# VH-VL binders against Alsin (ALS2), part 17

Target 1, 196 residues: Alsin (ALS2), of Homo sapiens (Human) (q96q42r690to885)
Amino acid sequence: GYIASLHELATTERRFYSKLSDIKSQILRPLLSLENLGTTTTVQLLQEVASRFSKLCYLIGQHGASLSSFLHGVKEARSLVILKHSSLFLDSYTEYCTSITNFLVMGGFQLLAKPAIDFLNKNQELLQDLSEVNDENTQLMEILNTLFFLPIRRLHNYAKVLLKLATCFEVASPEYQKLQDSSSCYECLALHLGRK
Below, E stands for the ipSAE of ESMFold2; O stands for the ipSAE of OpenDDE; V2 stands for 0.75 times the mean of E and O plus 0.25 times the DockQ between their complexes.

## First folded at step 6 (VH-VL; framework fv_diridavumab)

Design g1 (from d06 with heavy chain D56G K59E; at its last look DockQ between E and O 0.12; V2 from the best seeds 0.00; counts 0 for: pae O 6.9 > 2, placed apart)
Fold by OpenDDE, look of step 6:
Structure g1 (fold): chain C 196 residues (1-196), chain A 119 residues (1-119), chain B 111 residues (1-111)
Amino acid sequence: as target 1 above (196 residues)
Amino acid sequence: EVQLVESGAEVKKPGSSVKVSCKASGGTFSDYAISWVRQAPGQGPEWMGGIIPIFGTAEYAPKFQGRVTITADDFAGTVYMELSSLRSEDTAMYYCARESYWGDYFDYWGKGTTVTVSS
Amino acid sequence: QSVLTQPPSVSAAPGQKVTISCSGSSSNIGDNYVSWYQQLPGTAPKLLIYDNNKRPSGIPDRFSGSKSGTSATLGITGLQTGDEANYYCGTWDSSLSAGYVFGGGTKLTVL
């Protein structure tokens, strides 16, 4: 139902925020603290990723909080933040994904493999947990890649929940159309970013 | 042109509360975080907290957690900062500043509101 | 005490070059973009440099920024009398609930 879907969105958003926070504190920060991590350019790119990641965390945290408030008030679909202010979310996710893509295009975590290998090996279990990769044969770099593309998966989730919400309205209603349109935007972005 | 207009100077007694307002004009107010930054005489700026108006939930520096409340009226394009349990050390210039949407910086600043706490 | 460390003062003659350092940690400068602010006496801070090395519109190219590791540097060439001001570095701290942090400031005196 409508309310159930909203609760799911709120709950999963809080969980997502928690996960991102853990990634920030337990993976990105230690990684950036390593000496001789790489060339200046490589380090700058990673710092950019970290910066944008932090910004995204902030947004997601705020979104989670807003959803909590939403659930305690009037639950009009049109006032749903991810719907009403979809551009804000899309841009924020785009900025982050652009940063991580740029980093990967230049070599990505492979460039950091040597200086960070001990750290990564020590934290392999944590990386697997955070990335939800259960295959023991998955390479660390692939795990990292999966980890930092988690936000794209969340975009898919946004699209899905919006579609679920749409089904709660009459097809001829403006709410139905707006929810579907917004869902499509999130899905399109997710697909676009996922191809990079 | 983006402008941040703050409320007038305040003189408060210890233990009281002060509420400063910051009205933003120009640009998209709702999409940007507005932060409060204070500066005591002869000292550097200190970030207090910030809010994204459309979300309505603020973040605070640990130092001010529980003592500061930041709120926003998105429709009025105004952000408020309330600081309670005022002390003499709270005497400072209080700035509102707009956080850049895509950067880690404050690109626009208010002129500041002087808050003086004296017995 | 400020989270970011700056020299309290620097001085140089007109036309010369000065540099102002900003030292932090992995959780702040290391993780995030650094910004610089110029504050003239009796005025609000003004954005001078953002994203480590980018200049806002209206800021002359004689101002430059750089970042390496956990340190940032502001460079000012062709020093002018009007550059006399306090300069602050700032950045977000990635630590939990840390927020935005500023340096202690550097007073630039033009001799």
Scores: ipSAE 0.018, ipTM 0.539, lowest interface PAE 6.9, mean pLDDT 89
Fold by ESMFold2, look of step 6:
Structure g1 (fold): chain C 196 residues (1-196), chain A 119 residues (1-119), chain B 111 residues (1-111)
Amino acid sequence: as target 1 above (196 residues)
Amino acid sequence: EVQLVESGAEVKKPGSSVKVSCKASGGTFSDYAISWVRQAPGQGPEWMGGIIPIFGTAEYAPKFQGRVTITADDFAGTVYMELSSLRSEDTAMYYCARESYWGDYFDYWGKGTTVTVSS
Amino acid sequence: QSVLTQPPSVSAAPGQKVTISCSGSSSNIGDNYVSWYQQLPGTAPKLLIYDNNKRPSGIPDRFSGSKSGTSATLGITGLQTGDEANYYCGTWDSSLSAGYVFGGGTKLTVL
């Protein structure tokens, strides 16, 4: 039902935030603290990825906190921040996907300098664990690709949960229409970004 | 280019309240943390608190808890700071500043607005 | 009384090098990234260094930062008269409800 779906959204958002926070603190921040990461172009592209990733992490963390408060108060669907400010969520995911795509198209992690590659190899077990890749023989670069595309997978989950929430209202209600429209927007974006 | 603009200078009597505003020009900032930082004459800056407009929940430095209220209009992108029970020690320059989403530091600052508390 | 301690002033001639120290504790400098801000006379603070040692776009490479233990250092080489300003360190304090803290400031005079 409605309450159960709200708890699902809150619980999965907190878990997703924990994942993003670990990636930022254990991988991105230490990586970007290194000297001689690579060419100016490669470093600029990686910095853009890190900036957009950090904005997503920031947004998701605050969203999780707001859902905890939401669950204790009046649970009016139109007050959900993911609905009320859906364009900010969608734009943040799009900007992130653009940044990682630009980085990878230009050669990606393989163009990083030796100190960066050494850091990534040293942390290969952590990267495997964070990425949740199930093939133990997966190469480092594929692990990194999987890891940095995890946020795109989250959009599909938003679409599913929003649709579950919509089914708790009558089809004629404004709540149903808003939830269904938002679910469709998140799903369309997930499909669009997943094809890049 | 993003610019932060505070409301105009204020002269207030002890015991009253002041409410100042901060607005971004040249962009949106509703999804950024906007902080208030004050600087008394001859002193270093002092973080007062901040808010992310779309989430509406403010955080406050312990020194100001109970006297400061920070609010936002999340669609207009305006942030407000109200300081109550004013004392002469509250005479300072008050800045709004945008917190970076990368880390806990301020990458854009307004010019500041003066609040003077005197009888 | 600032949580982060800086020397109140430093001075040096044009072309020389100075360092400005910032001392804190494990809950602030020890556990968190340090930033530095420059405040020219009559202006708002401006970000100079973030993440201990990174420069924002437009900051010349003669400004540098470092951190060791609970202490941070701002270095300025090739001093110019335009560097005359107040300099503040800043960082998050992980103590319960402490928030962001700044140093008391260091006035740099270029002789």
Scores: ipSAE 0.376, ipTM 0.757, lowest interface PAE 3.3, mean pLDDT 87
ESMFold2 (binder alone), look of step 6: mean pLDDT 90; pTM 0.926

Design g2 (from d06 with heavy chain D56G K59E, light chain K54R; at its last look DockQ between E and O 0.25; V2 from the best seeds 0.00; counts 0 for: pae O 5.9 > 2)
Fold by OpenDDE, look of step 6:
Structure g2 (fold): chain C 196 residues (1-196), chain A 119 residues (1-119), chain B 111 residues (1-111)
Amino acid sequence: as target 1 above (196 residues)
Amino acid sequence: EVQLVESGAEVKKPGSSVKVSCKASGGTFSDYAISWVRQAPGQGPEWMGGIIPIFGTAEYAPKFQGRVTITADDFAGTVYMELSSLRSEDTAMYYCARESYWGDYFDYWGKGTTVTVSS
Amino acid sequence: QSVLTQPPSVSAAPGQKVTISCSGSSSNIGDNYVSWYQQLPGTAPKLLIYDNNRRPSGIPDRFSGSKSGTSATLGITGLQTGDEANYYCGTWDSSLSAGYVFGGGTKLTVL
């Protein structure tokens, strides 16, 4: 149902925020704190990723908080933040993915393999847990790649939940159309970014 | 250029409330978090809380929880900070500052609003 | 009583190098990016360094930042008279008492 889907969104958003926060504090920031991490350009690119990641993390956190308030108030679909302010979310996710893509184009995490190898090995289990990669044969760099593309998966989730919400309304209703359109936007973006 | 314009100086009695405003211009106001930071004479800055106008949900420092209220008028591009139950120790310069997307920092600051609490 | 600890004052002659330390804990500096702010007398703080070691546009390369463990350092080379100010480090704290925290400040005097 409608309310159940909203609760799911709220719960999963909070969980996602927690995951992102853990990635930021336990992986990304410690990684950036390493000495001799790479060339100035490499470090700059990674720092850009970190900045955009932090922005996204903050947005997701605020979104989670807003959803909590939403659930305690009037639950008008049109007032749903991911719907009403979809551009903010789409842009934020796009900017983040652009930064990570730029980093990868220039060599990506492979550039950090040597200088960060001890750190990565030490935190292998954590990386696997955060990335939800269970294959022991997966290389650390691949795990990192998976980890930092997790936000794209969340876009799919947004699309999915919006579609679920849409089904709670009559097809002829404006709510249905808006929710469906928004769902499509999130899905399209996820697909586009997933191909990079 | 991003500018944060704050309301004028306030003189208040103990136990009263003060409401300071901060109007942002020159950027996308709704997308940025605006924080309030105060600074007592001779002391360092102290973060009070912040809000993202588009979400309307504020966060507060534990020290001020329950006594400070931060709100935003997204259309007016204005953020407000209300501090109640004022004490002499609340005498300070109150700054609004924009939290940057690029990290955990404040890139733009208002000129500050002096709040004096005296009996 | 600031969460982050800074030396109360530092001084040097023009042209020299100075460093300002900022010490915290794992929940703040250890887990989060450090920023530095310059505050001239009678003015609002100005962002000097962000993300541990990045300079905003307009900030000369004489200013540098670094972070190691639970400590951060601001470096100023080629000291100028105009650099006389209070300097504050700041970062988010991830502890239960979550919020942005500042250092107590360091007064830089140019001799």
Scores: ipSAE 0.021, ipTM 0.547, lowest interface PAE 5.9, mean pLDDT 90
Fold by ESMFold2, look of step 6:
Structure g2 (fold): chain C 196 residues (1-196), chain A 119 residues (1-119), chain B 111 residues (1-111)
Amino acid sequence: as target 1 above (196 residues)
Amino acid sequence: EVQLVESGAEVKKPGSSVKVSCKASGGTFSDYAISWVRQAPGQGPEWMGGIIPIFGTAEYAPKFQGRVTITADDFAGTVYMELSSLRSEDTAMYYCARESYWGDYFDYWGKGTTVTVSS
Amino acid sequence: QSVLTQPPSVSAAPGQKVTISCSGSSSNIGDNYVSWYQQLPGTAPKLLIYDNNRRPSGIPDRFSGSKSGTSATLGITGLQTGDEANYYCGTWDSSLSAGYVFGGGTKLTVL
């Protein structure tokens, strides 16, 4: 039911936050602290990726914390931040996915300078673990691509959980309509970004 | 260019309360953590607490727990800080500051507002 | 008394180099990133250094930062009279709900 679906949303958001937080702290922050990363254009694109990733990580961490508090309160569906501020979530995911797509189209990680590539190679075991890629023969660049596109999976999960919540209400209710409409928005975005 | 603007200076008697507001000039800050930091004359800054307006959950430094209340109007994009049971030692400059998405530091500060507590 | 300890003052002539120390513990400087703030007379603090050693846009590279263990250092080379200010370190402190903490400050005098 309703309470179980709320717990699912809270638990999975916390797990997703932990993954993004580890990527930020163990990969992005150390990488961007290196003195030579590449050409001005490549560095600007990577900095944009890191900026949008960090905003997404921040948003998801705060959302997870707010869901834990929400579960101790009245738990009205209209008060869920993911519904009330869905445009913020959708825009943050869109901006991130645009930034990583722009970076990759312009050559991506392969155009980074040797110190940056050396850093990534030294951390290949960590990158593979964070990306959850099972094939140990997977190339570094494929691992990086898998890792930085993980957020699209989360949009689909939001859509699924919002539908589960909707089924706890009568189809004529305003709660059902709001939840179903929001679920459709997240699924539509997931499909759009997945085609890129 | 983001600028944070606090409400005007206040002169208060001991035992009373003060409520200060903070609003962004240019851009929105509903999804940023906004903190209150005070600085007594000749002293370093003290973090009092903060809030993210869209989430509504405030956090407080232990020193101010029970005396400070931080709230937000996420429709207006305004953050409030209310400090109760004022004493002369609460005379200070009060700043709102925006926490960066990147890390745990304050990348934008308001110009501050004075609160003077005197009899 | 400040959780983060800084020398109360430091002075040097224009063109010279100074360092400002910030001493803490494992729960703050040890486990967390350090930032530095400059406060010119009569103004609000301004971010000078973040992530231990990175400069925001507009901060010249004569300002530098480093961290070792539970200590952090701000370095300033090529001192100018306009650098006369108070300097504060800051970081998160993970111990027992302590929150964000600042050093007591170091007054830099340029003679």
Scores: ipSAE 0.417, ipTM 0.770, lowest interface PAE 2.9, mean pLDDT 87
ESMFold2 (binder alone), look of step 6: mean pLDDT 90; pTM 0.928

Design g3 (from d06 with heavy chain S30R D56G, light chain K54R; at its last look DockQ between E and O 0.72; V2 from the best seeds 0.00; counts 0 for: pae E 2.04 > 2)
Fold by OpenDDE, look of step 7:
Structure g3 (fold): chain C 196 residues (1-196), chain A 119 residues (1-119), chain B 111 residues (1-111)
Amino acid sequence: as target 1 above (196 residues)
Amino acid sequence: EVQLVESGAEVKKPGSSVKVSCKASGGTFRDYAISWVRQAPGQGPEWMGGIIPIFGTAKYAPKFQGRVTITADDFAGTVYMELSSLRSEDTAMYYCARESYWGDYFDYWGKGTTVTVSS
Amino acid sequence: QSVLTQPPSVSAAPGQKVTISCSGSSSNIGDNYVSWYQQLPGTAPKLLIYDNNRRPSGIPDRFSGSKSGTSATLGITGLQTGDEANYYCGTWDSSLSAGYVFGGGTKLTVL
């Protein structure tokens, strides 16, 4: 039902935040602190990715927290932040994907292979845990790619949850239409960004 | 450049309430946390609480819990701080400050609003 | 009274180096990143150092930060008259309902 779906959204959002937070605090932030990480361009690109990643992490964390309050208050679907402020969420994801795409076009995490190799090797187990990659033959750069594309996957989840919520309303209702439209926007963006 | 513009100076009687506003210019803080920090004369800054406009949920320092209310108009890009049951010790400069998206520091500050509580 | 402890004042001549200490506990400085703020007379605080040792754009490299255990240090080399100000350390404290805490401040006088 409606309440159950909201609880699912809240729970999964908090879990997702926890994962992103760990990536940010244990991988991304330490990585940026490394000396001689690369050329000025490489460092600048990575910093941009990091900034956008951090912003997403922040938003997702706050969203998860707000959902708890939502569940204890008036539970109007139109008041859901991912619905009410869908444009802000979509823009944040778009900006992040733009940054990561630019980084990848210039060489991506391969640029960090040499300068950060000691750090990455030292944290290989953590990287595997965070990415849920169990194959020891997977290259570290591939694991990093997996980690930093995690946010894009969440867009599909938003779309699914919104559709699920829509089914709780009459088809002719404004709530149904708004949830459907918003779901389509998240899904469309997910597909578009997933191709990059 | 992002600027935080605060409302004008206030003079209040003990027991009354004051409401100070903070608006962003040159950018937006709808999706940023805005905190209120006060500073009494000759003292250091003191964090009061904060809010993220798009989420609308505020958090408060224990010292001010129940006496301070922080609200936001997310579309107007304005955050408000209301302090009730004013006392003479509430005389201070009140700053709004934007929290970085990293969440660990305040990167932009308003110029402050002087609140004077006197009988 | 402040959660974070700073010396009330420090002084040095132009061109000299000064250090300002900030002492806390595991729940604040120990677990969180420390920031430093400069407050010139009659002005709002300004971010000087973040993430223990990083400088925002526009802050000269003669300002530095470090953190060890439950203590942080601000370093200023090549002291200038314009550096005369109050300096505050700050960080989040997980034991205070996730509140932000400041040091008591240090008045830097340039002799």
Scores: ipSAE 0.767, ipTM 0.914, lowest interface PAE 0.7, mean pLDDT 93
Fold by ESMFold2, look of step 6:
Structure g3 (fold): chain C 196 residues (1-196), chain A 119 residues (1-119), chain B 111 residues (1-111)
Amino acid sequence: as target 1 above (196 residues)
Amino acid sequence: EVQLVESGAEVKKPGSSVKVSCKASGGTFRDYAISWVRQAPGQGPEWMGGIIPIFGTAKYAPKFQGRVTITADDFAGTVYMELSSLRSEDTAMYYCARESYWGDYFDYWGKGTTVTVSS
Amino acid sequence: QSVLTQPPSVSAAPGQKVTISCSGSSSNIGDNYVSWYQQLPGTAPKLLIYDNNRRPSGIPDRFSGSKSGTSATLGITGLQTGDEANYYCGTWDSSLSAGYVFGGGTKLTVL
């Protein structure tokens, strides 16, 4: 049902925020506080990743809080922020994905200086836990890749939950059309970004 | 270049209210927290509260709770601050400032607008 | 009577170094990152230092920041006449009903 699907969206957004918040506070902020991270170009690309990650993290956290408040109110589908302001969500995910892709294509984590690599190695178990990688044999660079591409997986989840919400309305209704259209936008973006 | 622009200076009588607006002049910041910070003559800045336009829920410093109302137009991204029951002590420079996503500090400030409360 | 305490003024000659202190509590400086703002005469505040010790683009490395316990320090070396300004520390306060808090400011005079 409608209410159950709204609770699913709220609960999963809160969990996703907690994940992003932990990555920012336990990995990104400490990493960027190191004195020697690498060449100017590598550091600039990493800083752009961190900037876009932080924007996404902030947006998702506020969205989760707004959904909790939304569930205590009128609960009109058209007033859901993820629908009403979908372009901002889609743009934030696109900007983040572009930043991490640019960083990785230009050499990525393997070009960081020794202090940064040492930090990442020291925290490998934390990185594995945050990334939810099941195989203990997974190499650090694959763990990092999985971790920083988690947001793309979230887009698929948005598409799925929006479709569930749509099924609570008549196919001819404006609510169904808006929810289905928005679900398609999130899915199309996820497929586009996942091809990179 | 992105700038925050407050509405023009105001001269008000005690007991009245004032409403000041803030908008971005090089883009929109609808998904940023936009805060109001005032600075009385000879004093440091004082955070009054803030809002994220697309989410619409304002938060307020305890000192201003009940006297200040912060609202936003979520599509235009314009943020408003209304201060009621004005007193001479409310004479100050009023700034809008954008909170950074990274560390919850203010990375962009408007040039400020004066509100003068006098008889 | 600001939540964050700063000396009201400091001064030094051109080319010298000054430090500006900012004292708070565990719920603000202790638990949170400190930022510093420069306010030149007749202008709006400008971000000078964030994350305790990092400089935004365009801020020269003669400006530095540090934090220890519930205190933070802004350092300025190679003083220039153009550094005459008010300097404010700021941070989030995690305590109940709190928000963003600023220091009362320190006026820097370059003599």
Scores: ipSAE 0.583, ipTM 0.820, lowest interface PAE 1.8, mean pLDDT 88
ESMFold2 (binder alone), look of step 6: mean pLDDT 90; pTM 0.927
OpenDDE, look of step 6: ipSAE 0.734; ipTM 0.903
ESMFold2, look of step 7: ipSAE 0.552; ipTM 0.811
ESMFold2 (binder alone), look of step 7: mean pLDDT 89; pTM 0.926

Design g4 (from d06 with heavy chain I54L D56G K59E, light chain K54R; at its last look DockQ between E and O 0.85; V2 from the best seeds 0.00; counts 0 for: pae E 3.4 > 2)
Fold by OpenDDE, look of step 6:
Structure g4 (fold): chain C 196 residues (1-196), chain A 119 residues (1-119), chain B 111 residues (1-111)
Amino acid sequence: as target 1 above (196 residues)
Amino acid sequence: EVQLVESGAEVKKPGSSVKVSCKASGGTFSDYAISWVRQAPGQGPEWMGGIIPLFGTAEYAPKFQGRVTITADDFAGTVYMELSSLRSEDTAMYYCARESYWGDYFDYWGKGTTVTVSS
Amino acid sequence: QSVLTQPPSVSAAPGQKVTISCSGSSSNIGDNYVSWYQQLPGTAPKLLIYDNNRRPSGIPDRFSGSKSGTSATLGITGLQTGDEANYYCGTWDSSLSAGYVFGGGTKLTVL
């Protein structure tokens, strides 16, 4: 049902924020604090990724908080933040993925292999836990890559939940159309970004 | 360049209220948290609270809870801080500051608004 | 009275190195990243250091930050007359009285 789907969104958003927050605080920020991390260009690119990641994390955190309030209020579908401010979310995800793509094009996490190897080895278990990679044969750089592409999965989830919400309305209703259209946008973006 | 422009100086009597505004320009405003930080003469800064205009959710320091109200007009790109039941000890420079996405810090500050509370 | 404790003043001659300490507790400096702000006379605070040891763009490398346990330190090398200012440390406090907390400030005098 409608309310159940909203609760699912809220719960999963909080969980996702927690994961991103852990990535930011335990992996990304410490990584950037390392000396001699790489060339100026490498560091700059990573900083851009980090900046966009942090922004995304912040947005998701605030969204989670807002959903809590939403669930205690009137719960108008049109007031749902991921619907009402879809452009903000889509742009934020796009910017983040652009930054990480640029970083990868220039060498990606392989550029950090040498300077950050001790840090990464020390935090291997954490990386595996956060990325949900259980294969012991997976290289650390691949794990990092997987880790930083996790946000794209959330776009699929947004699309899915919006579609679920849409089914709670009559097909002829404006709510149905808006929710379905928005769902399609999130799904399209997820597919587009997932191919990069 | 991001700029935070605050309203002009205020002179208030004890028991009255003051409302200070902070307008952001040169970047995205609505998705950033804007905090209010005051500084009494000869003292260090003191965080009062903050708001994310996009969500309209404000948080306050315990010291000011119930006496300060922070609001935002997202369309106007303006954040407001209202402090009620003014006391002489509320005499201070009031700054608005932007919280960074990256870390737990304020990267941009307004020039401050002087609020003087006197009988 | 400030949650974070700083020495009230430090002084040194031009070209020398100075350090400013900031002491807190586990709920603030211990659990959170520390930032430093420079405040010139008659001006608003300016971000100098964030995330314990990172410099914003435009801040010279003669400014440095470090954190250990529940204490943080700001280092300034090659002291210049223009560095004369008040310096404040700040961080979030994760305790029940949650909020951003500042140090009492340190006045740096260039002799």
Scores: ipSAE 0.475, ipTM 0.834, lowest interface PAE 1.2, mean pLDDT 92
Fold by ESMFold2, look of step 6:
Structure g4 (fold): chain C 196 residues (1-196), chain A 119 residues (1-119), chain B 111 residues (1-111)
Amino acid sequence: as target 1 above (196 residues)
Amino acid sequence: EVQLVESGAEVKKPGSSVKVSCKASGGTFSDYAISWVRQAPGQGPEWMGGIIPLFGTAEYAPKFQGRVTITADDFAGTVYMELSSLRSEDTAMYYCARESYWGDYFDYWGKGTTVTVSS
Amino acid sequence: QSVLTQPPSVSAAPGQKVTISCSGSSSNIGDNYVSWYQQLPGTAPKLLIYDNNRRPSGIPDRFSGSKSGTSATLGITGLQTGDEANYYCGTWDSSLSAGYVFGGGTKLTVL
């Protein structure tokens, strides 16, 4: 039911936050602290990716914390932040996807300088674990691409959980309509960004 | 271009309270952490606490716990800090500052407002 | 006293180099990234260095930062009269319920 679906949203949000937080703290921040990363253009594009990724990480972390508080309160669906402020979430995911796409189109991780490549190779086992790539023959570049496109799957998960929540209300209710409409927005964005 | 503007200077008596506001112009505000930082004359800054207006959750430095209340009004795009039981040691410049999503640092600062506690 | 300690003042001539130290503990500088802020006379603090050694856009490369153990250092080369300011280190302290702490400040005089 309703409560179970709220717990699913909260639990999966915290799990997703943990993954994003690990990518940021163990990969992005150390990588960007290196003195020689590459050309000015490549560094600027990577910095934009990191900035948008960090905004997602922060948003997801705070959302997960707010869901824990929400579960102990009134639990009115209208008050869910992901529903009430969906444009913020959708815009943040769109901005991130644009940034990673721009970086990869311009050459991506292949254009990083040797110190950066050495760092990434040293951490290849961690990158495989975080990206959920299990084939040990997978090239580093493919592991990185898989890792940095993980957020698209989360949008689809939001759509599914919102539909589950909607089925807990009568079809004529405002709650049902709002939840179903929001689910459709997240699904539509997931499909749009997945084509990139 | 984000601009943070604090409310005007205040002169207060010991034992009273003060409420200072911070308003953002341009850029996104409600999903950032906004902190209050004060600086007494000749001293370093000290963090008092902060809030993320979108989520309505506030956190406070232990030194100010129980004396400070930080709130937000999403519709007005305004963050408030209220400091109670004022003492002469609370005479300081009070800044609002925006925390960066990237790290635990403040990338935008208001110009500050003076609170003077005088008997 | 402040959780992070800095020398109260430093001075050097124009064109020279200065370093400003910031000493803390494992729960703050040791575990967390350090930032530095410049406060020119009569102004608000401004971010100068973040993530120990990174410069925001517009900060010249004569400003540098480093961290070793529980200490951080701000370096300024090619000193200019306009660098005369107070400099503060800052970081989160894991022991303070996610609280942010600043150093007491170092006044840089360019003579």
Scores: ipSAE 0.382, ipTM 0.762, lowest interface PAE 3.4, mean pLDDT 86
ESMFold2 (binder alone), look of step 6: mean pLDDT 90; pTM 0.927

